# VH-VL binders against ENHANCER OF AG-4 protein 2 (HUA2): the designs that were tried, part 20

Target 1, 142 residues: ENHANCER OF AG-4 protein 2 (HUA2), of Arabidopsis thaliana (Mouse-ear cress) (q9xer9r771to912)
Amino acid sequence: EAAISRDAFEGMLETLSRTRESIGRATRLAIDCAKYGLASEVVELLIRKLESESHFHRKVDLFFLVDSITQHSHSQKGIAGASYVPTVQAALPRLLGAAAPPGTGASDNRRKCLKVLKLWLERKVFPESLLRRYIDDIRASG
Short names: E, the ipSAE of ESMFold2; O, the ipSAE of OpenDDE; V2, 0.75 times the mean of E and O plus 0.25 times the DockQ between their complexes.

## First folded at step 18 (VH-VL; framework fv_nepuvibart)

Design A35 (from A31 with light chain D30Y; at its last look DockQ between E and O 0.93; V2 from the best seeds 0.81)
Fold by ESMFold2, look of step 18:
Structure A35 (fold): chain C 142 residues (1-142), chain A 125 residues (1-125), chain B 107 residues (1-107)
Amino acid sequence: as target 1 above (142 residues)
Amino acid sequence: QVQLVESGGGLVKPGGSLRLSCAASGFTFSDYYMHWIRQAPGKGLEWVSYISSSGSYIYYADSVKGRFTISRDNAKSSLYLQMNSLRAEDTAVYYCARESLTREYNPWAGYFDYWGQGTLVTVSS
Amino acid sequence: DIQMTQSPSSLSASVGDRVTITCQASQDIYNYLNWYQQKPGKAPKLLIYDASNLKTGVPSRFSGSGSGTDFTFTISGLQPEDIATYYCQQYDDRPLTFGGGTKVEIK
């Protein structure tokens, strides 16, 4: 049951694109996975996919999925909110390190990740001091 | 087919209150972020506030923060702006506007594909 | 706040003329800039999003270009129905801000 949901989510990541519909489908699967206690596994899978991804535009697609999962979980609460929000918060160093690396090839990645962090700050998704530190770190790295 | 219709504008004295409404039809209202944007007579456009599709997220321009309250009722497909402690500088046509949904994922998108006709608020003694 | 400076504030041109309007942002806004048309007594209408993308149903005589801080809006052959005020608007940062507008008239 759990394995089927995890496999469905993993399969969805294989064909993920930066469209609202693709990210929406993957988000719905991630929310369903939380019902089976799989939030930590989903976030670890996202970290591993981000860290192994060689194409900068694909890193943005994956980080936008992290954003979609995070904001839906934060706004809707319930089991998804109780599990994804703290799990993503703990994973932010690895998620941002992979999605927004330093260097001239990833300047668009850093811009888009900064936009997401500023949105999370505006919406109080995570503590202000934490978000401001990550924003500063990304600005300093590029 | 998409329609946004504002109402509730009028003449008020400084310090008074008004409540604006925006009735939406022709689309799934609960899927869209909604905004208020105003235009003082003979002046340009000024963004006022937004409310997210579920109502979970709200943001105000500094010029109205603490005095204006945006809200929505998704069951009635309606957007509201409660305006308190009105000042002469709040005199404007107030538009409700729908934030576009795009095929590409963009959670900070800020452009408006449909606007209402506007409702005039005049604050004068 | 990001300030948007439009130029000129008004212009007068003949039917068929090429009209150019510029917009300058106080900081790099990438391509997060839109153009709106507002006819007298009407609500604004979105023409161009993300600096250069024409909204579906907008005539091809309208175009936009630019990135960073400098943006241009062009009407390649002015028509009588194009009498309006045109506004740029950025969405790179909150609050969303508009340029001061350019009033376009027919000579």
Scores: ipSAE 0.814, ipTM 0.899, lowest interface PAE 0.6, mean pLDDT 93
Fold by OpenDDE, look of step 18:
Structure A35 (fold): chain C 142 residues (1-142), chain A 125 residues (1-125), chain B 107 residues (1-107)
Amino acid sequence: as target 1 above (142 residues)
Amino acid sequence: QVQLVESGGGLVKPGGSLRLSCAASGFTFSDYYMHWIRQAPGKGLEWVSYISSSGSYIYYADSVKGRFTISRDNAKSSLYLQMNSLRAEDTAVYYCARESLTREYNPWAGYFDYWGQGTLVTVSS
Amino acid sequence: DIQMTQSPSSLSASVGDRVTITCQASQDIYNYLNWYQQKPGKAPKLLIYDASNLKTGVPSRFSGSGSGTDFTFTISGLQPEDIATYYCQQYDDRPLTFGGGTKVEIK
């Protein structure tokens, strides 16, 4: 069942869109994966997808999925909260690096990632000092 | 048909307390962020507070922080605003408003597609 | 806080006139700007969201444009039922803030 959930999630990434419905579906699948201890693997899949993605707007979609998973996990707690929040925190440099790479072509990506970071700061999803560091880094890269 | 109905407004002395309610109907209340927005007589609109769908995330304007408490009961499709230590400058019509859900995922969306008709709070000695 | 400077504070125009209201943000808010209409004694009503999107059911004579710091709300052909106060509102950052409002009257 774990393998099925993982494959379902990976499949969802291939058809991911900016819609609330699509992000929601993928989020639910990610939450299901956490039940089987796959949180780290899910985040790794997201990173690899981000790193291999050539379209900037799709990188944003993927990062929005990260946001959705993170906030859902943070707000609902449970197994997902205990898994995804620390996992995303640890992987945040790679996630941001892939979602908002340097260069003028990714200015919108940086803007949207920055907004998400600020929202996480507002909602105390991660330590303030950590988020402020990343916020400063993104601003500096722009 | 979406409907929001505020209640609980009235006259109160400075330092007093009041609890506002907003009854929602015509939509799945638990899916929406809800807000309080107020308007002093003859003045403009001032955002007061928001609460997320599940109630996990709350934010207040500095002008009311520490004095007001926003809450919700999704089972009753109700939004509340507990107002303590009321001041004259809190005098206003208080509106509850629904934050719109759009087709696109937007974690910081902030436009109000439906408003109640408001309830008047008057703080006066 | 992000300050929204709305102008003019009031205006009077004739039926059929083109009415323009401006809103300036103290910083770049991209397109995170909404416009509301508030008729006397009524609650505000959303007309435009995300700077230029017309809310479903809103007459096409209403429109919005702009991005960054400067935004414009337009009524193309003012009607008697448009008598109201109009507000811009940013949602780029907390706290959410409104412009001071523009009272629109008919001559």
Scores: ipSAE 0.742, ipTM 0.890, lowest interface PAE 0.6, mean pLDDT 95
ESMFold2 (binder alone), look of step 18: mean pLDDT 92; pTM 0.923

Design A36 (from A31 with light chain D30S; at its last look DockQ between E and O 0.91; V2 from the best seeds 0.81)
Fold by ESMFold2, look of step 18:
Structure A36 (fold): chain C 142 residues (1-142), chain A 125 residues (1-125), chain B 107 residues (1-107)
Amino acid sequence: as target 1 above (142 residues)
Amino acid sequence: QVQLVESGGGLVKPGGSLRLSCAASGFTFSDYYMHWIRQAPGKGLEWVSYISSSGSYIYYADSVKGRFTISRDNAKSSLYLQMNSLRAEDTAVYYCARESLTREYNPWAGYFDYWGQGTLVTVSS
Amino acid sequence: DIQMTQSPSSLSASVGDRVTITCQASQDISNYLNWYQQKPGKAPKLLIYDASNLKTGVPSRFSGSGSGTDFTFTISGLQPEDIATYYCQQYDDRPLTFGGGTKVEIK
């Protein structure tokens, strides 16, 4: 059950695209993984995929999946909310460092990640002071 | 055919209250973010509020915050706007609008593919 | 709030003319800008999204361009049915804001 759910999620990451349908399917699988206690494994897998990804547009696809999981979990609450929200919060330095790196090649990445952070601020997904600090960090890098 | 029909507009004195309704048909209402947008007579468009598909997320323009309450009933495919402490500057045609769902994932999308014909709210002594 | 400034506020043109409307944002909004048409007595209708993408079913005489702060909307051959007020709208930040509108009339 758990192994099947984890393997299904990992397989979805290999073919992830920036479509509503693709991100939606991967999000549903991530929510399934939380039911089996695998939220930390899912977030660590996302961090590893982001850190190893060389293409900037793929980094955005992966970060948008992080957003989808985070907002769905925050909205839905329950097991997913109790595990994903704090786990993603703790992972934000690594997630943002990989998704929105400094440099002229990642300007679009930083803009898109900044907009996601501002949306999380609007929706009170994470503490305001935390989000404002990350927003400032991205603005300072470019 | 997608259809949005507003109702509940009318004449009300300053300080009064009014509740607007928007009946939706021809689409799966619970999949869509819904918005209220208003237009004062002879003037331009002003965004008022949104509510997410589940109702979990709500945001208001500063001009109405604390006085207006947006809500939805997904079982009835209906959107509502409770307007309290009405002022002359709230006089407008109020439109309900559906936020478009796009193929590409974009969590901050904000364009409105279907609008109702509006309901007039007049706030006057 | 992001201020959207449309120019001109009104214009008159003949059938077949090229009509150009501009919209300027008070800050960089990337391409997060839409154009709506509102015919007299009717609700607005979405024509163009993300600065330059024509909505399905909208005639090809309508087009949009620009990014950042400066945007242009063009009707390449004005038709009688195009009598309307046209609005730009940004969605880069909350609250969502509209331009003041451009009333287009046939002379």
Scores: ipSAE 0.764, ipTM 0.882, lowest interface PAE 0.7, mean pLDDT 92
Fold by OpenDDE, look of step 18:
Structure A36 (fold): chain C 142 residues (1-142), chain A 125 residues (1-125), chain B 107 residues (1-107)
Amino acid sequence: as target 1 above (142 residues)
Amino acid sequence: QVQLVESGGGLVKPGGSLRLSCAASGFTFSDYYMHWIRQAPGKGLEWVSYISSSGSYIYYADSVKGRFTISRDNAKSSLYLQMNSLRAEDTAVYYCARESLTREYNPWAGYFDYWGQGTLVTVSS
Amino acid sequence: DIQMTQSPSSLSASVGDRVTITCQASQDISNYLNWYQQKPGKAPKLLIYDASNLKTGVPSRFSGSGSGTDFTFTISGLQPEDIATYYCQQYDDRPLTFGGGTKVEIK
């Protein structure tokens, strides 16, 4: 059920690490959530986790999960593609603001987020003009 | 034991076509990004193209864009490079290379942990 | 494109010597830099990844350092089996690009 999938995903976020295995597991759960129309809720949950996260390295982990979900959804199409790609696009300012906040302490976060944005640009995940704006913004914030 | 074996190289005239193959074994092929990298005789290394695990993402060097096509058959654990409109400057040993899977999540292409021994392509009139 | 300037193009040293090769990127590539060894007639072999990480199974006499634009590859105690051409390679941006290579010989 939807509730079970949602809870499973949320539980995974509590133990999320930067390993491929962990990110992969969380990604699969997110994809499952999309089947039940929970894509928006999943993205909102990720934003809230990012905004409440005090550790910069954990913010990167969460944003890498966003990247994994986004690229998987974009490449596989289907329900996940139709849901997560536009949802992440719309939420991108909040995601980036939370993942790469201003300040010298978040310079590595900005670097990692910038790298992801460039990858999305390369792979045409989102409109070029949009991504270039965000790329410029994150550079300017450094 | 990871193994990559290229084939399909040979002599071809300018404007001609050639199809290279790379047979992979000893690992789960479908989990890995694969690359083609070439080396002209007595010269350095030049990256040519990569293809993602599922084939969804592909990228080419400008020098081969529009002429070369990278593809893969995961069921056959095979990587391919269709080369059309060949030029003299395409003369090189062509290597297939596996992109390493690291423990940590890395969203972008990086290191080549295994290479084939290469196959020679000679473009000459 | 990101240009990788490798130096020297060639060097000759004695067994046991310390050998240093440098690679300069045309822009900041963080630590997204690898080093390969290519022996004559063979395919390249990965030695160092992410600027300073030694690949498993590679002798400890090999090392890498640097970040940003300037990188260094070092062989501490050159051995006869180290005769090869060494290449740096960036993966900060596409296209992936290699340095011009450094041919290492023994006197």
Scores: ipSAE 0.796, ipTM 0.923, lowest interface PAE 0.5, mean pLDDT 95
ESMFold2 (binder alone), look of step 18: mean pLDDT 92; pTM 0.924

Design A37 (from A31 with heavy chain S100P; at its last look DockQ between E and O 0.84; V2 from the best seeds 0.78)
Fold by OpenDDE, look of step 18:
Structure A37 (fold): chain C 142 residues (1-142), chain A 125 residues (1-125), chain B 107 residues (1-107)
Amino acid sequence: as target 1 above (142 residues)
Amino acid sequence: QVQLVESGGGLVKPGGSLRLSCAASGFTFSDYYMHWIRQAPGKGLEWVSYISSSGSYIYYADSVKGRFTISRDNAKSSLYLQMNSLRAEDTAVYYCAREPLTREYNPWAGYFDYWGQGTLVTVSS
Amino acid sequence: DIQMTQSPSSLSASVGDRVTITCQASQDIDNYLNWYQQKPGKAPKLLIYDASNLKTGVPSRFSGSGSGTDFTFTISGLQPEDIATYYCQQYDDRPLTFGGGTKVEIK
């Protein structure tokens, strides 16, 4: 069952779009994966997809999925909250590095990631000091 | 059709309390962020508060923080605003407003596509 | 807080005229800027969202442009039914803030 959920999630990433429906479907499956203890693996998969993605707009889509998973997990708590929130926090440098790489071509990516970080700050998803550091880093890279 | 109807406004003395309600219909209420926005007589618009779809995320303007409480009952498709320690400067028409459910993923509160007609709150001695 | 400076506060124009309203944000708000129309005694109505997107059902004579800190709302060919107060509103950060409004009248 765990393997099935994991594969299903990976499959969804291949067809991921920026629509609320697409992000929502992938989010629900990610939450399901957490029930089987796959939160770390899911986040790692997302990082690898981000790192291997050549299209900037797709990187934004993937990071928006990270946001959706994170906020859903944070708001609902439970197993998903206990798993994804700390996992995403720990992986945040890699996630941001891949989603918003340096360079003029990724300016929109930086802007979108920055917006998400600010939202996380507003909603106290992660420690303030941590988020502010990342916010400053993204601004400095622009 | 989408409809928002505010109620609960009236005259209240300074320091008093009032509870506003917003009845929603014509859409899946539980899918939408909801907001309160007020307008003092002859003045501009002032955002007051928002609440997320599930109620997990709430934010207040500094002017009402600690005094006002936003809440929702998705089963009743209703939005509420409990107003305590009311002040003269709270006198305004209070609107409930819906944040649109966009096709594209948008995690942040943004704009208001539907508004109620408002309910007047008058705080006066 | 992000301050939205709207200008002018009021204007009077003739039917058919081009009307321009500006909104300046105290900081870069990207395209997170909306425009509303409020007719006397009525609730505000969304006209433009995300700086330049016309809401469905809104007449094409209304338009918006700009990004960053400077935004413009335009009525191309003012009509009698356009008598109203218009507001800009940012949603880049909380609290959400509105411009002071522009009262548009017909000569």
Scores: ipSAE 0.764, ipTM 0.910, lowest interface PAE 0.5, mean pLDDT 95
Fold by ESMFold2, look of step 18:
Structure A37 (fold): chain C 142 residues (1-142), chain A 125 residues (1-125), chain B 107 residues (1-107)
Amino acid sequence: as target 1 above (142 residues)
Amino acid sequence: QVQLVESGGGLVKPGGSLRLSCAASGFTFSDYYMHWIRQAPGKGLEWVSYISSSGSYIYYADSVKGRFTISRDNAKSSLYLQMNSLRAEDTAVYYCAREPLTREYNPWAGYFDYWGQGTLVTVSS
Amino acid sequence: DIQMTQSPSSLSASVGDRVTITCQASQDIDNYLNWYQQKPGKAPKLLIYDASNLKTGVPSRFSGSGSGTDFTFTISGLQPEDIATYYCQQYDDRPLTFGGGTKVEIK
């Protein structure tokens, strides 16, 4: 059921690390959640985890998971592509605001998020004009 | 024991075409991003192109964009480079190279843990 | 494009000598820099990734350091088999770019 898939994904987030294995497992669970129409709930959970996270490097781990879900969904269309790509697009202001905040303590976060945005631009994951605006905004913030 | 073997190089006139192949063995080819890198005789290394593991994402250096086409056949564990409208400055040894599956997640990783021995392309009148 | 400037372009040293090669990026590339060894007539071989991490199986006499724009590659005791050209390569931005190379010869 849907609740079981959502709970499994939330549990995976508690132990998430920046390893390929950890992010890969969480990505597979997120893709399974899309089968139950849960993409919006998954993205909202990611936003809430990002907003509550106090460690800047952990914010990067979570944003790299957003990247993994987004690119996997974009490359493997179907249910995941139809749901995650537009859902993440709509959530970008909140996702980036939490993952790459202004200030000298988050300089690395902004650099890493900028690199992900440039990769999405290269791969045409989202509209070019949208991505260029976010890229410019992050560059201007410091 | 990872192995990458290029073939298809040779002598060609300016404006001509060649198709390079890279046969992969010793690893699960379909899991890996693949690259082409070239080296003009007596010169340094120049990155040419990459293709993602599924083939969904492709990127070219500006010097070859519009003239070269990278592709892969995961069923045959093979990487290809179709080179059209060849110029003298395309003369080089062409290497295929594998981007590693590193332990740390890195969405934009771009380094090469295994290289083939290369195939020479000479573009001359 | 990010320009990578290697120094020196060549050097000659004796077995046992300490060899140092530098690489400067035209902009901050964090630690997204790799070092390759290319022996004569052979394909390049990855030695160091992310500025300072030795690839598995690479001898401990090789090391790398630096971040931002300035990077150093060191061979702590040069061996005859280290005759090669060494390249730095950045992957902070596309296109991926290499330094011009440093040819290391034994006297």
Scores: ipSAE 0.749, ipTM 0.876, lowest interface PAE 0.7, mean pLDDT 92
ESMFold2 (binder alone), look of step 18: mean pLDDT 91; pTM 0.926

Design A38 (from A31 with heavy chain T102G; at its last look DockQ between E and O 0.90; V2 from the best seeds 0.81)
Fold by OpenDDE, look of step 18:
Structure A38 (fold): chain C 142 residues (1-142), chain A 125 residues (1-125), chain B 107 residues (1-107)
Amino acid sequence: as target 1 above (142 residues)
Amino acid sequence: QVQLVESGGGLVKPGGSLRLSCAASGFTFSDYYMHWIRQAPGKGLEWVSYISSSGSYIYYADSVKGRFTISRDNAKSSLYLQMNSLRAEDTAVYYCARESLGREYNPWAGYFDYWGQGTLVTVSS
Amino acid sequence: DIQMTQSPSSLSASVGDRVTITCQASQDIDNYLNWYQQKPGKAPKLLIYDASNLKTGVPSRFSGSGSGTDFTFTISGLQPEDIATYYCQQYDDRPLTFGGGTKVEIK
């Protein structure tokens, strides 16, 4: 059931932590959601959570979940690959803006996001030119 | 009882080829990134290559790129390193190493919690 | 590539002494720095990860500190079994790189 999967994922976000176990569980739920065509909704939910999150470290956790979902989808292909990779690519400005907002308080967030972007570049997850632009932007904002 | 056992080392002439194997046991092999790291006699450690859990992501040091190929067989819990066009400077003990699945999420290669005993590769005319 | 400059290359100290090894990265690597111990004829062993975290089972006399470019590895109370070569290793970027190593001996 699509609704059940979506609710399960949303519930997982409420208790998300930076542990591999937590990120892994949430990733699996996200992959399940993709089976029901919910990839766009999942990404939108993540964006909203990032935008409404007041704690910088939790923003990093959420973005790491984005990374986990993205890399898993990219490496495994299939329905998840066909859904999440292009969806995350399209939503990347909003994701990065929310995960690494401007300001001195978000320096670590920018560093973590930059690291993820570089990893995506290394692993050819997204077009090089696109990632390099975002890398330059996030550096400039620091 | 995590265990990594390298094999396949030996003497080979420059330009020759050799295939190293690493047999893993005591853990779910398919969950872990695996690495090759080498050490020339009397020298320090040099990272060679890594392969992701599923094999989807691979990276090589520039010194071996185009000559070495890392691969894995998760069904056999085995890691491999095909070495072609070997050079004298490739002479080293080759270690396979498991990248730790730390408690915290870390999207990139990190630290090595288990190492094999190593296998010696000697490239000499 | 990120260069890791390790110092000293070798040292000799007495049992019970405090031993300090430093590692300097050519660029900011945050806390993505590990320390290994390698005894003669053996494979390296992880002691410290992420600059300051002691691996489970490792004696508490070993410690690490630092962030950015400058890191320190310390043995508080050198023991005979600590005779080994110690290496730092960064994982901020590929290729992964090691320091040159520090050979620790006992007087």
Scores: ipSAE 0.820, ipTM 0.921, lowest interface PAE 0.5, mean pLDDT 95
Fold by ESMFold2, look of step 18:
Structure A38 (fold): chain C 142 residues (1-142), chain A 125 residues (1-125), chain B 107 residues (1-107)
Amino acid sequence: as target 1 above (142 residues)
Amino acid sequence: QVQLVESGGGLVKPGGSLRLSCAASGFTFSDYYMHWIRQAPGKGLEWVSYISSSGSYIYYADSVKGRFTISRDNAKSSLYLQMNSLRAEDTAVYYCARESLGREYNPWAGYFDYWGQGTLVTVSS
Amino acid sequence: DIQMTQSPSSLSASVGDRVTITCQASQDIDNYLNWYQQKPGKAPKLLIYDASNLKTGVPSRFSGSGSGTDFTFTISGLQPEDIATYYCQQYDDRPLTFGGGTKVEIK
């Protein structure tokens, strides 16, 4: 059942798009995975997908999925929130390094990731000092 | 058919309080962020506040923060604005508005595809 | 706060005329700009979202363009029912802000 949920999530990432419907389905699958204790595996898969992705616009799609999972988990109390929020927090250096890399081709990526971090700051998803450091890091890399 | 109907407006003295309501129908209310937007007589539009679909996230314009409280009851498909310490500059028509979901995922989306008819709040001595 | 400067504040035109309204944002807002129509005594109505996308059911004589800081709203072939005040609105940052409005009248 756990393996089925993980395989379904991995398969959804194959065809992920920036539509609300696509990201919503993937988010629901991720929440189901957390119910089986698989939150760390889901986040590791997202990191690896982000790191191996060659298309900058696709990196934004994946990072928006990270946002959807994170905010959904933060707004819902329970196992998903207990699993994804700290897990994503620990993974932020790798997630942001892959989604918002330095260089001329990724300026839109950095702008979009910066807007997500500012939203997380507004909504108190993660500690303020942590978010401000990552915001500063992205600004410095441009 | 999407409908939003505001009520609770009226005449109130400075320092007084009012509670506005917005009754929603024709859509799944609990899926949508909701906003209050106001318009002083003869003037433009001013955003007041939003509340997320679950009620977990709330934001206020500086002009009303500390005096107004937005809330929602998803079981009743209703949005509320508790207005305390009212001032003359709060005189306006108050609209409730639904934030569009759109087809693209956008974490910071904020455009209003349906508005209520508005309810007039008049603050005068 | 992102200030939206809308021009002109009012205009009069004849039926059939092309009408142009502009908004300038105080900073780069990408395409996160919407246009609303408000007829006298009525609530605002969304016409255009994300600078250039026409909402379903809105007549094709309405259009929008622009990105960054400069945005244009156009009515091609003004009709009597287009008497209204038109507002731009940005959603790039909070608080959400509107332009001052453009009152459109028929000569």
Scores: ipSAE 0.734, ipTM 0.863, lowest interface PAE 0.7, mean pLDDT 92
ESMFold2 (binder alone), look of step 18: mean pLDDT 92; pTM 0.927

